# VHH binders against PRELI domain-containing protein 2 (PRELID2): the designs that were tried, part 15

Target 1, 189 residues: PRELI domain-containing protein 2 (PRELID2), of Homo sapiens (Human) (q8n945)
Amino acid sequence: MGVSVDVHQVYKYPFEQVVASFLRKYPNPMDKNVISVKIMEEKRDESTGVIYRKRIAICQNVVPEILRKSLSTLVILCWKKVSILKVPNIQLEEESWLNPRERNMAIRSHCLTWTQYASMKEESVFRESMENPNWTEFIQRGRISITGVGFLNCVLETFASTFLRQGAQKGIRIMEMLLKEQCGAPLAE
Key: E = the ipSAE of ESMFold2; O = the ipSAE of OpenDDE; V2 = 0.75 times the mean of E and O plus 0.25 times the DockQ between their complexes.

## First folded at step 5 (VHH; framework vhh_ozoralizumab_d1)

Design A2Q (from A2 with L107Q; at its last look DockQ between E and O 0.67; V2 from the best seeds 0.56)
Fold by OpenDDE, look of step 5:
Structure A2Q (fold): chain B 189 residues (1-189), chain A 125 residues (1-125)
Amino acid sequence: as target 1 above (189 residues)
Amino acid sequence: EVQLVESGGGLVQPGGSLRLSCAASGFTFSSYNMYWVRQAPGKGLEWVSEISYSGSSTKYPDSVKGRFTISRDNAKNTLYLQMNSLRPEDTAVYYCARETPEYWFSQLEGSFDYRGQGTLVTVSS
């Protein structure tokens, strides 16, 4: 069983500015959970102009300590699973396909940690708005599936839902702040 | 839970007209671009119309351009498709669909998430 969160946001800034802000969004003091982001691979297709990037993000494990302790006491039979949940950091892999010619960018990310017990995936797209060519629309779907902790799956899924939603909102706030700081006031209709 | 319910399909003669409706619930309708897609017998899903979240912009493929008109009423959470000058090749199950990231990865080919049960449109003499 999995939890999904959908997001749709309109940034009243040109596509290029939005993408630039996105690529340097982390690390950021506003979100200390993201410790580091490293580019692992970057290549450009000369025929299409598409830029592919692979990045690894190191994030602080935000599972509450109380929850971890609770799991250790309640789920004795899943000690190994609980131990894995106690890792200090998690790793996220992000792939992106930026098409400057078509003014769109597709992003896919997934968690490399806890893969045997949980799956976290996100798909996102930045694209020029149909409403205004100087605006950028952002659509995202995040999904977390917890399968490894039995009766606690529901509790963790609830937590995961909140996490995804809050994370998405925080990301949007950070983007808006960055765009304002770097590009000034948003473009009017 | 996202729900989309299509209606308005039926049997029409070539050159006839139909108006499809889609009732949306379970999400902020006015925040999303909406689509009509169709699937003819033995064929894959085909995009037939798109409308922006505000309704101010629309797009059509050449196959239906000039004949089909997409519109929306955000106050009623309803999507519409006016189909004129219908042809036998327009015969298909028509689906209302909400925009998702997945279709971008599929290059608008294949499946669309968050679509309804569909409504059958048959164009025949």
Scores: ipSAE 0.533, ipTM 0.790, lowest interface PAE 1.1, mean pLDDT 88
Fold by ESMFold2, look of step 5:
Structure A2Q (fold): chain B 189 residues (1-189), chain A 125 residues (1-125)
Amino acid sequence: as target 1 above (189 residues)
Amino acid sequence: EVQLVESGGGLVQPGGSLRLSCAASGFTFSSYNMYWVRQAPGKGLEWVSEISYSGSSTKYPDSVKGRFTISRDNAKNTLYLQMNSLRPEDTAVYYCARETPEYWFSQLEGSFDYRGQGTLVTVSS
């Protein structure tokens, strides 16, 4: 039922710097597909210090270009059959739980667009590294399942899995660039 | 398919010792921090220990610190928990867990879905 991709990364920067860079990741010059991000809700739990945020991101829809460049006849037929794939923008909802006292942050996001046909979800965690308090460990899992396209679901999920992995790696590269630019060379050891 | 299989539980008297094992497969074991958690009868899940991906760092709650030792053998894809000076309050089903976003959100939401049955440890006179 769908496909998933797991990512693990150690950033050699302190938790606070990594979180600051994550919260400024969009919009940025490395990822032109994110148009805007708006904070919809923010709550602080005074007993724990945990900060909850809900954000909505508006992104340029790149699915038509991906499908147009496909060599698969089945993928091209899916594009021609489902007109809602041509919408100009998509919406993503992001929720985060930042715990500055324990130096961790949990994030989950999902697509608000196309929910009748697909479930696209991503969950991530940043935490102070157990091996060096000046480093941050990042773990992420993306899941995509496509339901309302019949036998084409498997073909589209296979292509989506490839782009999910590539998108995760692009996100890591953007984070490393922002950290180096804003905070200097990574902390060795 | 990710699999975690716990073993080594049993019945022991207070003050006794047990060594639990967790056989891991279906993922790159050496890339992940690992946990032991437990569930006593009629209670929720309790974190018992954590070990870093290389095995160089460990963490314990005060309730088990000094009595339990977590370790890992990355060449054998196996996680261990050495439990010494066991007390009746340590009676529980013990589970190993991989650090994943699902693990973190299960702690946040107060629930956790496990892949296996765990291993039962009973400490009684």
Scores: ipSAE 0.521, ipTM 0.759, lowest interface PAE 1.4, mean pLDDT 81
ESMFold2 (binder alone), look of step 5: mean pLDDT 79; pTM 0.796

Design a15N (from a15 with G33N; at its last look DockQ between E and O 0.55; V2 from the best seeds 0.00; counts 0 for: unsure alone 63.2 < 65)
Fold by OpenDDE, look of step 5:
Structure a15N (fold): chain B 189 residues (1-189), chain A 124 residues (1-124)
Amino acid sequence: as target 1 above (189 residues)
Amino acid sequence: EVQLVESGGGLVQPGGSLRLSCAASGFTFSSYNMYWVRQAPGKGLEWVSEISYSGSSTKYPDSVKGRFTISRDNAKNTLYLQMNSLRPEDTAVYYCARETPEYWFSLLEGGDYRGQGTLVTVSS
């Protein structure tokens, strides 16, 4: 069973400013969950101008303690068997393709941790808005699939959905703050 | 759940016209760019038209430019495609689709939010 969350956001800032803010988004005091981000690979295609980046983000495992505490003894026993879910940190791999000429950027992310029990994948795109060339549209689809935990799948799926939505919203808020700080007020129509 | 239902397809003679409609539900229609794609027999998916979330901007490939017009009514959650001067090569199943990241990854083969399609046959 899988959960999907779609996000659409319009930033009233030029593409270049939005991309710059995105690349500096983490680590951020507003989101202490992201501990570190490391660039693993960066390539530029001279013919197309496309910049490829691979990054690894280390994030704190924020599985709510509430889920741990509210679980019946059976759930706790099952949880104990899933030792991988108790890791302090998770790793996220991000690949991005930035096309400055076309003013778009595609991003693909997936979780490298606990892949035996859950698959998390996100695809997103920044692009110049059709409505205004000085605006940037952001679209994202996050997907989490939970496997192997039996009766807990439903609970975890609900959590996953909330997690994806909250994460996306938090990311948007951070972006908006960064853009305001760096670029000032958004551009009017 | 995202739902898109196309209608308006049929048989038309070369030079004829058709108007396709797409009823959208399960998402905030006015927040997303929409597009039409088509699949001719034995061919892959082809992008046919795109319209911005407000309807103020449209894009077309050269293959249909000047003949096709995309429009939308956000109050009715409906997307339209006016097709004029139809040609035999326009014969295809036409799909209404919502913008998704998959579109940008060239994964148009089956993962994007699109309807079941409506068949347009242009034949003498």
Scores: ipSAE 0.685, ipTM 0.847, lowest interface PAE 0.7, mean pLDDT 89
Fold by ESMFold2, look of step 5:
Structure a15N (fold): chain B 189 residues (1-189), chain A 124 residues (1-124)
Amino acid sequence: as target 1 above (189 residues)
Amino acid sequence: EVQLVESGGGLVQPGGSLRLSCAASGFTFSSYNMYWVRQAPGKGLEWVSEISYSGSSTKYPDSVKGRFTISRDNAKNTLYLQMNSLRPEDTAVYYCARETPEYWFSLLEGGDYRGQGTLVTVSS
């Protein structure tokens, strides 16, 4: 099976500002784990104006630190038994489809590291809110499935679910900080 | 478990009316934007209507504007599509969808939509 985490957020800022802040989210003082980002492909569809991008990000592997700091004995034992989690960096592939005319952006990413033992994928969408054109709705689903660790798969998936939720909450806080810093107070209805 | 169950489809003559219903369960219905989409045989998925989570805003493509009305009852966890002045080109399987990344990527990629749907046939 695996685990999934869903995120729903309304940013009370226009689409263009939210997307600009999202694209600047890394590097950010609150999240310095992104080491490098390289654009692998970029295409613009002349008829629709949709901008497609594929990027590879290299991030510091914070999983060992997070597992070591866990108060759970089972999580600590899993970390000690699963040596493949100790690689220094992880690689993420990200694809995005930005539609400026319809004011939406779809983003899909997955982890290129550990693919023989785990599947980690994330899909996100930013779109103009139907209730207020000066607001942006954000939806995201993260999925992780761990295999090949035997009876510890469920323990690691549960911990990964917690990690995904905490990361999503941190991402929202970073976005609110960037938006407030560069755009001021949220727009009212 | 998230479930969306469509009903109300059937055979209708051109110019007739039909009301589709979608019963929702397994999630907080009032927190999600909702959609009706349709797929004619051998064709791609087509957006038919959308309604905001509170029900305060609706949108339609030109092909159905003025003929179709989306509504929701958040107390009953139910989504509706009132279809008037039906035409043969409205023949399709109609699906209820909640807004998720999976919904958006289904439209972007153009594949078949997951679910049972409810068949609407408009024919003499």
Scores: ipSAE 0.491, ipTM 0.766, lowest interface PAE 1.7, mean pLDDT 81
ESMFold2 (binder alone), look of step 5: mean pLDDT 79; pTM 0.797

## First folded at step 6 (VHH; framework vhh_ozoralizumab_d1)

Design G2A (from G2 with S106A; at its last look DockQ between E and O 0.87; V2 from the best seeds 0.72)
Fold by ESMFold2, look of step 7:
Structure G2A (fold): chain B 189 residues (1-189), chain A 128 residues (1-128)
Amino acid sequence: as target 1 above (189 residues)
Amino acid sequence: EVQLVESGGGLVQPGGSLRLSCAASGFTFSSYNMYWVRQAPGKGLEWVSEISYSGSSTKYPDSVKGRFTISRDNAKNTLYLQMNSLRPEDTAVYYCARETPEYWFALLEGSEPYFDYRGQGTLVTVSS
């Protein structure tokens, strides 16, 4: 059941700078699909210094435009069959654990929209690189399972995995732009 | 599909040596930090070594430090563990695993560390 998308990136910038850029990413003019972000919960563990946040992001639903422009007849048929794909916005729940002392950040998100038909979950970690304390490693696993659409489940899962990979690549480009803007060229150590 | 296939185990006398191999496929091997872990009969998983994505940084617990050497060949998508001065307590099934976000979330939730091993492992028996 489902497909998995794995991403790994090394940012040649210190953890603190990468996290600062990540937190500035929303709202971001380059990512016009993110409409709003609301903090639902925030707490600090005094003993460890870990900062927990839960946020709800509202994003413009670009899936109908992407599906409509597909050259695949099966993808177009999926678009026409599933009317709830046409909702104007989607909601994402994001939880994050920022540990400044150990220089790591874990982020977990899932889609609140379409839960009758799909499970979309994503786990990400930023951490100090094993190879260079001035570098940051990013690892991410996304998992998509589509149910309740019958024979079209596999077609939609393949399309959704492509969309998630493209979104991850766009996110990396935004991060690199923000880092270059703030810090100049990557460290080559 | 992600695959990790371990080999090189066997029966060896105390003080002997073995070299384990792990063939990786289905992912960009050179991008990921990798682990060796082991499971002795009737016990949980124990971390044995860690190597960074390029191979330039390694870590070991005190129980194997100085005796075991982790290495990798990114051109061949292969992870290695050279085990020297083997002891009966090293008897276990050895697995390779890659770093994934689930390891970090298990730690945050206070559960046992998660290691994403995919193979059947390779048995190392150290006995007279």
Scores: ipSAE 0.554, ipTM 0.807, lowest interface PAE 1.7, mean pLDDT 82
Fold by OpenDDE, look of step 7:
Structure G2A (fold): chain B 189 residues (1-189), chain A 128 residues (1-128)
Amino acid sequence: as target 1 above (189 residues)
Amino acid sequence: EVQLVESGGGLVQPGGSLRLSCAASGFTFSSYNMYWVRQAPGKGLEWVSEISYSGSSTKYPDSVKGRFTISRDNAKNTLYLQMNSLRPEDTAVYYCARETPEYWFALLEGSEPYFDYRGQGTLVTVSS
């Protein structure tokens, strides 16, 4: 069973500014859940100019304790203690492909933690807006697939959906704040 | 659930015209760029037209430029494709599609264009 959340946002800022803000997005006091971000790999394709970057983010586990306890109790009744849900931190891997020539950037993120129980993936794209070359559109799809928890699927799906949506909205708010701080007021139509 | 339902396809003679419609539901239609794509028999998916979320901007490949016009009515959650001066090579199943990140990843990979959200399609046959 899987949950998918789609997001579309228009930043009324040039692509370069949006990308710059994105790359500096973390760490941020507005998102204390992100503990650390480390660049693992960076490559530039000389022919295309595409810049590939791989990063690992360490994030606090934000799964509510009540939910974790409930899941653990229920799982104990049916399965062995899912102790994995009690991990303090989760790891996210992010890969990005920045094409400065075409003024687009693709981002793929996935959770490296709890892969045996759930798959969390996000695909995102920043691109120059068709409506205004000085604007940047952002599209994102977040997906959480949960395996092996049949009777709790409804609860978990609701949680997953909310989590994805809230996360996306928080990300957008952070971006908007950063852009405003760094670049000033958004560009008018 | 995202739903896209194409209609308006049919048999037309060369030089004829046809107007396709796509009814969208299950998402905020006015927030997304929309596409028409087509697949001819034995061929891959081809991008036919793109329109911005507000409808203010459109793009076409050279193959259909000047003949096809994409438009949208956001109040009605409907996408349109006016096809004029139809040619036999325009024969294909036409799909309405919503923009998704997968499209861009496909481009990066050099793969065939991919749209996760598209309808069942409507067949357009251009034949004498």
Scores: ipSAE 0.794, ipTM 0.911, lowest interface PAE 0.6, mean pLDDT 90
ESMFold2, look of step 6: ipSAE 0.443; ipTM 0.750
ESMFold2 (binder alone), look of step 6: mean pLDDT 79; pTM 0.780
OpenDDE, look of step 6: ipSAE 0.791; ipTM 0.907
ESMFold2 (binder alone), look of step 7: mean pLDDT 80; pTM 0.798

Design G2E (from G2 with S106E; at its last look DockQ between E and O 0.87; V2 from the best seeds 0.00; counts 0 for: unsure alone 64.0 < 65)
Fold by OpenDDE, look of step 6:
Structure G2E (fold): chain B 189 residues (1-189), chain A 128 residues (1-128)
Amino acid sequence: as target 1 above (189 residues)
Amino acid sequence: EVQLVESGGGLVQPGGSLRLSCAASGFTFSSYNMYWVRQAPGKGLEWVSEISYSGSSTKYPDSVKGRFTISRDNAKNTLYLQMNSLRPEDTAVYYCARETPEYWFELLEGSEPYFDYRGQGTLVTVSS
C-alpha cells in the first residue's frame, strides 16, 4: 500500500533566486531534522547546459518511538535483526537536473534507509511561472510505499501521509523565509 | 482522491465545433495548471493545451493554435476546451490532466508525456 501527497507552490521570485535558495536550504536551523547534506556527484552537459547533481542528506529518524517498538517487535517475530529500526539517522539521496537555459529544475529524492520495509520517493519540479516570468512554480509529489508490516500498514500509512504533507509544508516555509531574507519582499503581481 | 471526469465528446463533421468539459475533484483545482491531452488511434499521447492555475495564461501547440481554446472556471472546478474548425486529424480520445512532476522527468528522458492524474477521456471523432 502506498500514500501519495501532491504539493503546488508559487514563489514570487525569479527562478534563479528560488533555485539558489533551494540549493542552500539545508542544513538549516529551522529544520534540525536535516543534519547534513553532501554533494556526491556533479556533472554538466555541455550541449544542453543541464547541471546534474547528486546529494546525500542525513536526517534524524523521526519515526515515533511507539512505531519503532511495534516494528521492532514485528521484525523479531519475523526473525529479522531488530537493530535496523533503531537507527538514529536516515539517508536521503537527491538527484537534480537544473536547466538554466530553460529555467527549470527537476528533482528526484528517495530514502536509502529501510528500503526493505518502505520506499519513500519524491519528485519535484521548479519552473518559471506561466503567469509571471519573475515567479517560480514548484510542483512536488511524495510517495511512500510500505511493505511487509501487515496489520500496522494502516497506521504507518497514516503516519507517512502526515509526514509527507508536513515535510512539504515545512520545506515551503523554509524556502519562503530564505527568499525573503536573501532577496527581500516578493515581487508584486 | 484526485478525480478528473471529461465530457462533451462526440461525432462531428469536419469544420464543426465541440466543447469539452472536465470536472475536477479531490484537490485544490485553482492551485494547479491544467492540460488537455489527446491520443489518436495508433499514436502516442499529444499535448494540445495548457492553462495556468489562475486562467490568465494559455499555451497551444501549432497543431491546434487558433482553433482550440482552453479555459477554466475555478469556482466550479471545471476545465474547458473549445474546439473549432475541427479536422479529421483531431480525432482522438481527449483527456483532462493535472500537471505532475513525472511529466518533466519523462521529457528529460525523451519519453512521451505522461500524466498520471487524468480522466477516462472523451472520444472526439471528426468524420464526414
Scores: ipSAE 0.326, ipTM 0.700, lowest interface PAE 1.5, mean pLDDT 86
Fold by ESMFold2, look of step 6:
Structure G2E (fold): chain B 189 residues (1-189), chain A 128 residues (1-128)
Amino acid sequence: as target 1 above (189 residues)
Amino acid sequence: EVQLVESGGGLVQPGGSLRLSCAASGFTFSSYNMYWVRQAPGKGLEWVSEISYSGSSTKYPDSVKGRFTISRDNAKNTLYLQMNSLRPEDTAVYYCARETPEYWFELLEGSEPYFDYRGQGTLVTVSS
C-alpha cells in the first residue's frame, strides 16, 4: 500500500478519563474543522461487555487551501488537476469497540470521501499502560494510499503523510487540554 | 521505513544459552511496547515475551517463564532476549515485533494475535 504514519502517546490519566475525553472531543473549539458528528449505530455485547459504536463525522475540507498554499509545484499542479479535491466537506466513518472490563478501546476510521481516488484509514487503541494502571497508552497507525492521479500519487502520499502526522499531533494537544481542564494536571510519575 | 533486524541465533545443545538482539530503526523505539515471537517449523507464530516501552514491565507465557528474559536498551534502539536452559521445543525462527493497533483488533475478533514483525528473523536450533 501507500504510506503509513505511526504514533504513540502516554496520557498520564486513567483509562476512563481518557476515553471520556475522547468521546466528547467533537465539536471542540480547538478543532473547528469538525462540523458535526452523528451516531449511526450503538450496541452492547452482553457476554463481554464491549460497547460498539459507529459514528459519521463531517469535516470542513481544508485540503484545497493547504494545497494552494504549498510551495511545491507538484502539489499545486495536483490541486489544479483534480477537481474532486474541491468538495466542501469530507465524511469520516469511525467505529469503536470500548471494553470497560479489560480497559481498552479500539477505534477504526476511514474516509468516505474520495474513495475512488484514495484510501485513508486510521486504526487506534487506548489501553491501560503496562507501566502504571493510572496511565493510558494511545497507539495509532494511519495509512494513506492515493490512486487515480497518475504520476503524482507518490508526491501526494508523501504530503498526505505529513498532514496526517500533523493532524495526530493536533489531536494529542486537544486531548491534553481537555484532560487538564476536566481532570487537572497530569499525574506525576 | 520501519526496520527490525534480528541476530544472535544459531545451533545450540539442549540446556544451552543464546542471546538474541534486535536492532530497531525508522521509528521512535522508546515509545513502543515490543515483543519477541517465534515460529517453529510447520507452526504458527507464538508469543514468547513482551516488554513495555520504558522496559519497566515484562510478560512471559508459562512455556518460557523463568528461562527467557527480555530487555531493551532505548539509548541504543536495541531489544534483547536472553534464552537459558534451551530445549528442542524452542527450535524456531525468532522475530522481534512492535505493538500496533492491529494486534488489538485481532484480539477483539477472537483471531490469532497479529504481530508487526518486519525482519527475516534469526534461526535458533536446539538439538543434540
Scores: ipSAE 0.582, ipTM 0.826, lowest interface PAE 1.6, mean pLDDT 82
ESMFold2 (binder alone), look of step 6: mean pLDDT 78; pTM 0.777

Design G2K (from G2 with S106K; at its last look DockQ between E and O 0.71; V2 from the best seeds 0.00; counts 0 for: pae O 4.6 > 2)
Fold by OpenDDE, look of step 6:
Structure G2K (fold): chain B 189 residues (1-189), chain A 128 residues (1-128)
Amino acid sequence: as target 1 above (189 residues)
Amino acid sequence: EVQLVESGGGLVQPGGSLRLSCAASGFTFSSYNMYWVRQAPGKGLEWVSEISYSGSSTKYPDSVKGRFTISRDNAKNTLYLQMNSLRPEDTAVYYCARETPEYWFKLLEGSEPYFDYRGQGTLVTVSS
């Protein structure tokens, strides 16, 4: 079973400013969950001008202890290694395709941790707003699929939904703060 | 569950007018760009109109520009398509479609469609 959360946000700032803020978003004191971000790969397509970037983010394990314990118990019952659920940190991989010419950016993120138990993926896009060329539209879909947990699937799905939603909102708040600090007040309609 | 339900189709004479409606439910309607697309008999899916999430911006292909008007009422979760000066070539099943959050990825992949949900459609027949 899987949970999906869709997010839409309009930043009243030009695309370039929004992208710049996004790329500098983490690590941030406002989100201590993100411990570090490392660029693993970067390349530019000369024909299209698209810039590809792969990053790995290290994040704190935010799964509640009660759920971790429950999952650990289940893993034990399934004769699987319990130690995997007790990791202090999780790893996220982010791929982005920035097209400066078209003023859009695609982002794909997924969790590298616990892939045998759950799949977490986020797909998002930044693009120039149809409403105003000086605004930037952000659209994101987060999805978490949980496998092999049986009766706890509902609980985990609820958690997953909340997690995705809260994470997205937190990200938006951080972006808004950064944009305000770096670029000043948003552009009027 | 996301639902899109089209209505307003029917038989009309050339030069006539129709207004299509699409009732949306199961998602935050005001957060999505919306589309009207159509499929004529024996033809592929054709984009006929796009409207921004707020309704302030619209786009049309040349084939319907000046004749069709897309609009929306976010308070009512409803999308509209006013079709004027209808032509026989406008005969098709018309669908309401929601832009996918994966729009850009599909674009990069060169894959269509750029929407994730589409209604069952409403038939518009333009004939003398």
Scores: ipSAE 0.025, ipTM 0.298, lowest interface PAE 4.6, mean pLDDT 85
Fold by ESMFold2, look of step 6:
Structure G2K (fold): chain B 189 residues (1-189), chain A 128 residues (1-128)
Amino acid sequence: as target 1 above (189 residues)
Amino acid sequence: EVQLVESGGGLVQPGGSLRLSCAASGFTFSSYNMYWVRQAPGKGLEWVSEISYSGSSTKYPDSVKGRFTISRDNAKNTLYLQMNSLRPEDTAVYYCARETPEYWFKLLEGSEPYFDYRGQGTLVTVSS
């Protein structure tokens, strides 16, 4: 079983402004589930100018609260019996490749928690828009693949598609807010 | 979920014309830049046209510029390729596609780029 969600969004801001906002996205007071973000590695390729960065985000595990608030008896029973879901925090690894010369950026992230049972990955690209060089296209694909067995599958399957869709929507809203705060009104051309 | 269904291929003489169609479903078609790619016998995928999500911008490689025209109808979720002045080297299976994040990661790895195509393609054969 695998679940994927695709997003294509146009931010009406130049590439450099969108990237600057993205790199400052966390920690963000608007997203209190993100506890900390640490840059683990940063390298620059002198010949291409490409900047590689690896970050680790520590996030509050909201899965227990979501499951406890569920009205479904089956979901509640699955939660009460699955202690492995009760870890206090989850870890996300993010890698990025920023190419300032060609004005594009690729980002890959995945969950480091629960890897025995599930894979949660997100892949994104920012690039100059085909229609307006002062706008930035954002394309993203989020995927959850469940490889575990038993009650963990039951819990993860119930929330997988909703989690991906809501996460993508939240990310877009945060970016739009940051862009308005830092850069003013969008370039409506 | 995502479906791309190509049609309109066939056998045509050099100098002839064909119009390809691609019916899209399972995603918000009007939000995506779209592409035509082709695969000649024994060769890899080759990009042959690109159109922006609104249809206002198009791009072509030199090998087809002036002969091929990409267009889209967002109300019908349909992509088109008008091919004129066809040559034997245009013989290939043609696919419609959209760019995905995997395309970018294959470039970073030094591999051939991957576009998200799911159809059987439509065969175009140009011969006397």
Scores: ipSAE 0.397, ipTM 0.730, lowest interface PAE 3.1, mean pLDDT 79
ESMFold2 (binder alone), look of step 6: mean pLDDT 78; pTM 0.781

